VH-VL binders against o14526r1to248. Designs and how they scored, part 48

Target 1, 248 residues: o14526r1to248
Amino acid sequence: MSYFGEHFWGEKNHGFEVLYHSVKQGPISTKELADFIRERATIEETYSKAMAKLSKLASNGTPMGTFAPLWEVFRVSSDKLALCHLELTRKLQDLIKDVLRYGEEQLKTHKKCKEEVVSTLDAVQVLSGVSQLLPKSRENYLNRCMDQERLRRESTSQKEMDKAETKTKKAAESLRRSVEKYNSARADFEQKMLDSALRFQAMEETHLRHMKALLGSYAHSVEDTHVQIGQVHEEFKQNIENVSVEML
Below, E stands for the ipSAE of ESMFold2; O stands for the ipSAE of OpenDDE; V2 stands for 0.75 times the mean of E and O plus 0.25 times the DockQ between their complexes.

## First folded at step 23 (VH-VL; framework fv_cixutumumab)

Design bb3 (at its last read DockQ between E and O 0.56; V2 from the best seeds 0.69)
Fold by ESMFold2, fold request of step 24:
Structure bb3 (fold): chain C 248 residues (1-248), chain A 122 residues (1-122), chain B 108 residues (1-108)
Amino acid sequence: as target 1 above (248 residues)
Amino acid sequence: EVQLVQSGAEVKKPGSSVKVSCKASGYTFTNYAISWVRQAPGQGLEWMGGIIPIFDDAKYAQKFQGRVTITADKSTSTAYMELSSLRSEDTAVYYCARDTWYEFRSAYFDPWGKGTTVTVSS
Amino acid sequence: SSELTQDPAVSVALGQTVRITCQGDSLKWYDATWYQQKPGQAPILVIYGKNNRPSGIPDRFSGSSSGNTASLTITGAQAEDEADYYCNSRDSSGNYVVFGGGTKLTVL
């Protein structure tokens, strides 16, 4: 079985409580991911702006003299690098929207899950209640049996014997009803606990799949940008070589 | 002091019925259940069903539903188990046992009868 | 006997401790009861409830349970303890009685 299923049957439903608490952490981790990506997007935007300023510096430098063509190569490369990081900023901002949309879907799913959990916890209370009543019903029955046996030994009137037998049968019926309620409550509890464990497992698996997909998108966006940066650098090297040859 | 006395051994033909008795003494018959358990030669114990005489209500294991009838006669403190449509596979020792149904989760059988051997052969 | 599983045989040296196990899902909810049966005899009760020993059963017999498993323990096994041992409980519905397949205990 899965990690969640193996911890389900703890003492006093502790396993259930632990597993449910773990599922409730999903929305928190989703928000933390959004915050992390937002910080990364801010870093990329800051970098882009700094590179654009350097490009302007190259454009505002000394346009006179033989070195001017190389300043232009610097300017073009710096502009393109700034654009690479601005595009990553845009991709990350779009990804944040996806993360937040998933977060909203999580809230809907968790609300439905909460309603089921209330039903499951009610089954726990029903079982606990009937379990507490059983010892009392058992003792009452046994007490009526002892009364009945005592009266037989005393050779009491038939009227008293019939009364004692009636009391014993009433206690027996009460006990049987309590046993039937226990068996029903136990079966209901077991089914609802199993269903809840399966739902918690499915919810956590779905969450991990979505988070993995979101992290994949993040990784691919960063990788695509690094490929573009590499292309800008190769263009930079080629442009320098072309200029130093002889004005062209 | 508490005692369960079962009827004697029986030899039966396939397709017939057998009715085994279990007479209780030394306790208030109506306040305990009587369970019936069989054991084929070389095999384990198999619960067939039981009755709580105060309710005059019997339960039967699924395997025997429709073939077994368990009754109790409160006036003689005697329980009966009747198994119909006998097959050779029904050859076994049939035990009755006093059942502490009121202990529910901790219910137990004590005492047991000595058993009644039923042999089904042509 | 599908709901309660016992090993078909176990052995113990004279004077040593042995544990006979019984496994079943219903044991989470319903106590195991243990019966001893010697050849040609009716079963007798040895342990019921959690660890209740009827009068006449030696205190070397004890019971325990954990999860889906109940155990009968015999400390200081004697030759007279050689017998078949059956666990017994209720089925998944709680309404019917079930027995394990039995364990043959051999005292060496």
Scores: ipSAE 0.691, ipTM 0.888, lowest interface PAE 0.9, mean pLDDT 88
Fold by OpenDDE, last read:
Structure bb3 (fold): chain C 248 residues (1-248), chain A 122 residues (1-122), chain B 108 residues (1-108)
Amino acid sequence: as target 1 above (248 residues)
Amino acid sequence: EVQLVQSGAEVKKPGSSVKVSCKASGYTFTNYAISWVRQAPGQGLEWMGGIIPIFDDAKYAQKFQGRVTITADKSTSTAYMELSSLRSEDTAVYYCARDTWYEFRSAYFDPWGKGTTVTVSS
Amino acid sequence: SSELTQDPAVSVALGQTVRITCQGDSLKWYDATWYQQKPGQAPILVIYGKNNRPSGIPDRFSGSSSGNTASLTITGAQAEDEADYYCNSRDSSGNYVVFGGGTKLTVL
């Protein structure tokens, strides 16, 4: 992630909006994560139920013939698999609660941040306003200068020259004021923007750390279940091996 | 043609003052600013300060604050830079330059005077 | 106060392209102006604004900026381009002027 304080500087001063918008996506991502995990939980629950049905089917196997004892092996394994998936469902449901809790906390943090960066937003607006006035003020001054220069070249009367000078001076004063306002606004913006950028960066980093932690939990839950499932399959193999043809 | 003509070379003792002049011609003196820049032997350019004659208000670099005085005479289209409490380190070529101050997004100096050599020696 | 930094020296072969860079925080907001200075002479304006050349300056000189940097580019360096080059700009406050340390360009 790029250093926020070094980016989004320039004439358009859109950096604040971009960063703020980025930060606002945090809660959305959190919600989406919860929804995703919820869907996975549903799938696992469905799988569990399906395996349970399969176990019942195995229990209804024809008791006739030499193959009949092996249906018990299928039944037992299917039941165990159903339990594995059910356990995962529960783990994921608990994880969803954690995600939602984090989401609530995140909203509080965002609210606080919004209040803290209001002054920066104001500074952005002020800067934008004064920036728009500068070109006009400059143009006005230049026009007056040009007029004065023309009059000078034409060897105009001193009275007319004095009048032109007065107009130019007025325009110059206006421009000077505009420039001063701009410089002040820019300085204020820079300071506040830097502060806000750092805050936004910290928020984003914190958010990402939390999200990664949640993903870790998700990964571990799934992994543990898969290990259990693997064990069930090994047991199934062993059970089949332990039933000799002579025993059947 | 726009020209800036500076006063001649100066040799001064430590502790004394020097006043350099810069006469502008070829344009309306009050429409532009005059900036002063010095350059010590073998060193870079250093901005000292500037004045917009129409306002009769000068700005100075922090380093020279209290020692430098920049003034402008509109009647003669001449700017002045006075540096007091001279030290050996003040030995330099001093330039005046026309400052297009209304270009607020830049420091636009054109043209430059030919420079005035000031030597401070005991 | 904001400072502008330049490499103290660069070299370029005759007819080649060289870029001289000025770096400083103030360049994020203000444009750099470039000056050429030959020994014993006053500085001469070569580039101002984003990429403006004064009358009399060859078109091989150009200016550019990015972030907190500004650059003077000489495309097809000539022997006469050997000089010191200075950038200046307004400082971070916008109220004062600052110069870079200068770059000595040698044409080989």
Scores: ipSAE 0.793, ipTM 0.952, lowest interface PAE 0.5, mean pLDDT 93
ESMFold2, look of step 23: ipSAE 0.667; ipTM 0.878
ESMFold2 (binder alone), look of step 23: mean pLDDT 92; pTM 0.945
OpenDDE, look of step 23: ipSAE 0.786; ipTM 0.946
ESMFold2, fold request of step 24: ipSAE 0.611, 0.680; ipTM 0.837, 0.885
ESMFold2 (binder alone), fold request of step 24: mean pLDDT 92, 91, 91; pTM 0.944, 0.943, 0.943
OpenDDE, fold request of step 24: ipSAE 0.788, 0.790, 0.788; ipTM 0.951, 0.951, 0.951
ESMFold2, last read: ipSAE 0.687, 0.668, 0.683; ipTM 0.888, 0.874, 0.886
ESMFold2 (binder alone), last read: mean pLDDT 91, 92, 91; pTM 0.942, 0.942, 0.942
OpenDDE, last read: ipSAE 0.789, 0.786; ipTM 0.951, 0.950

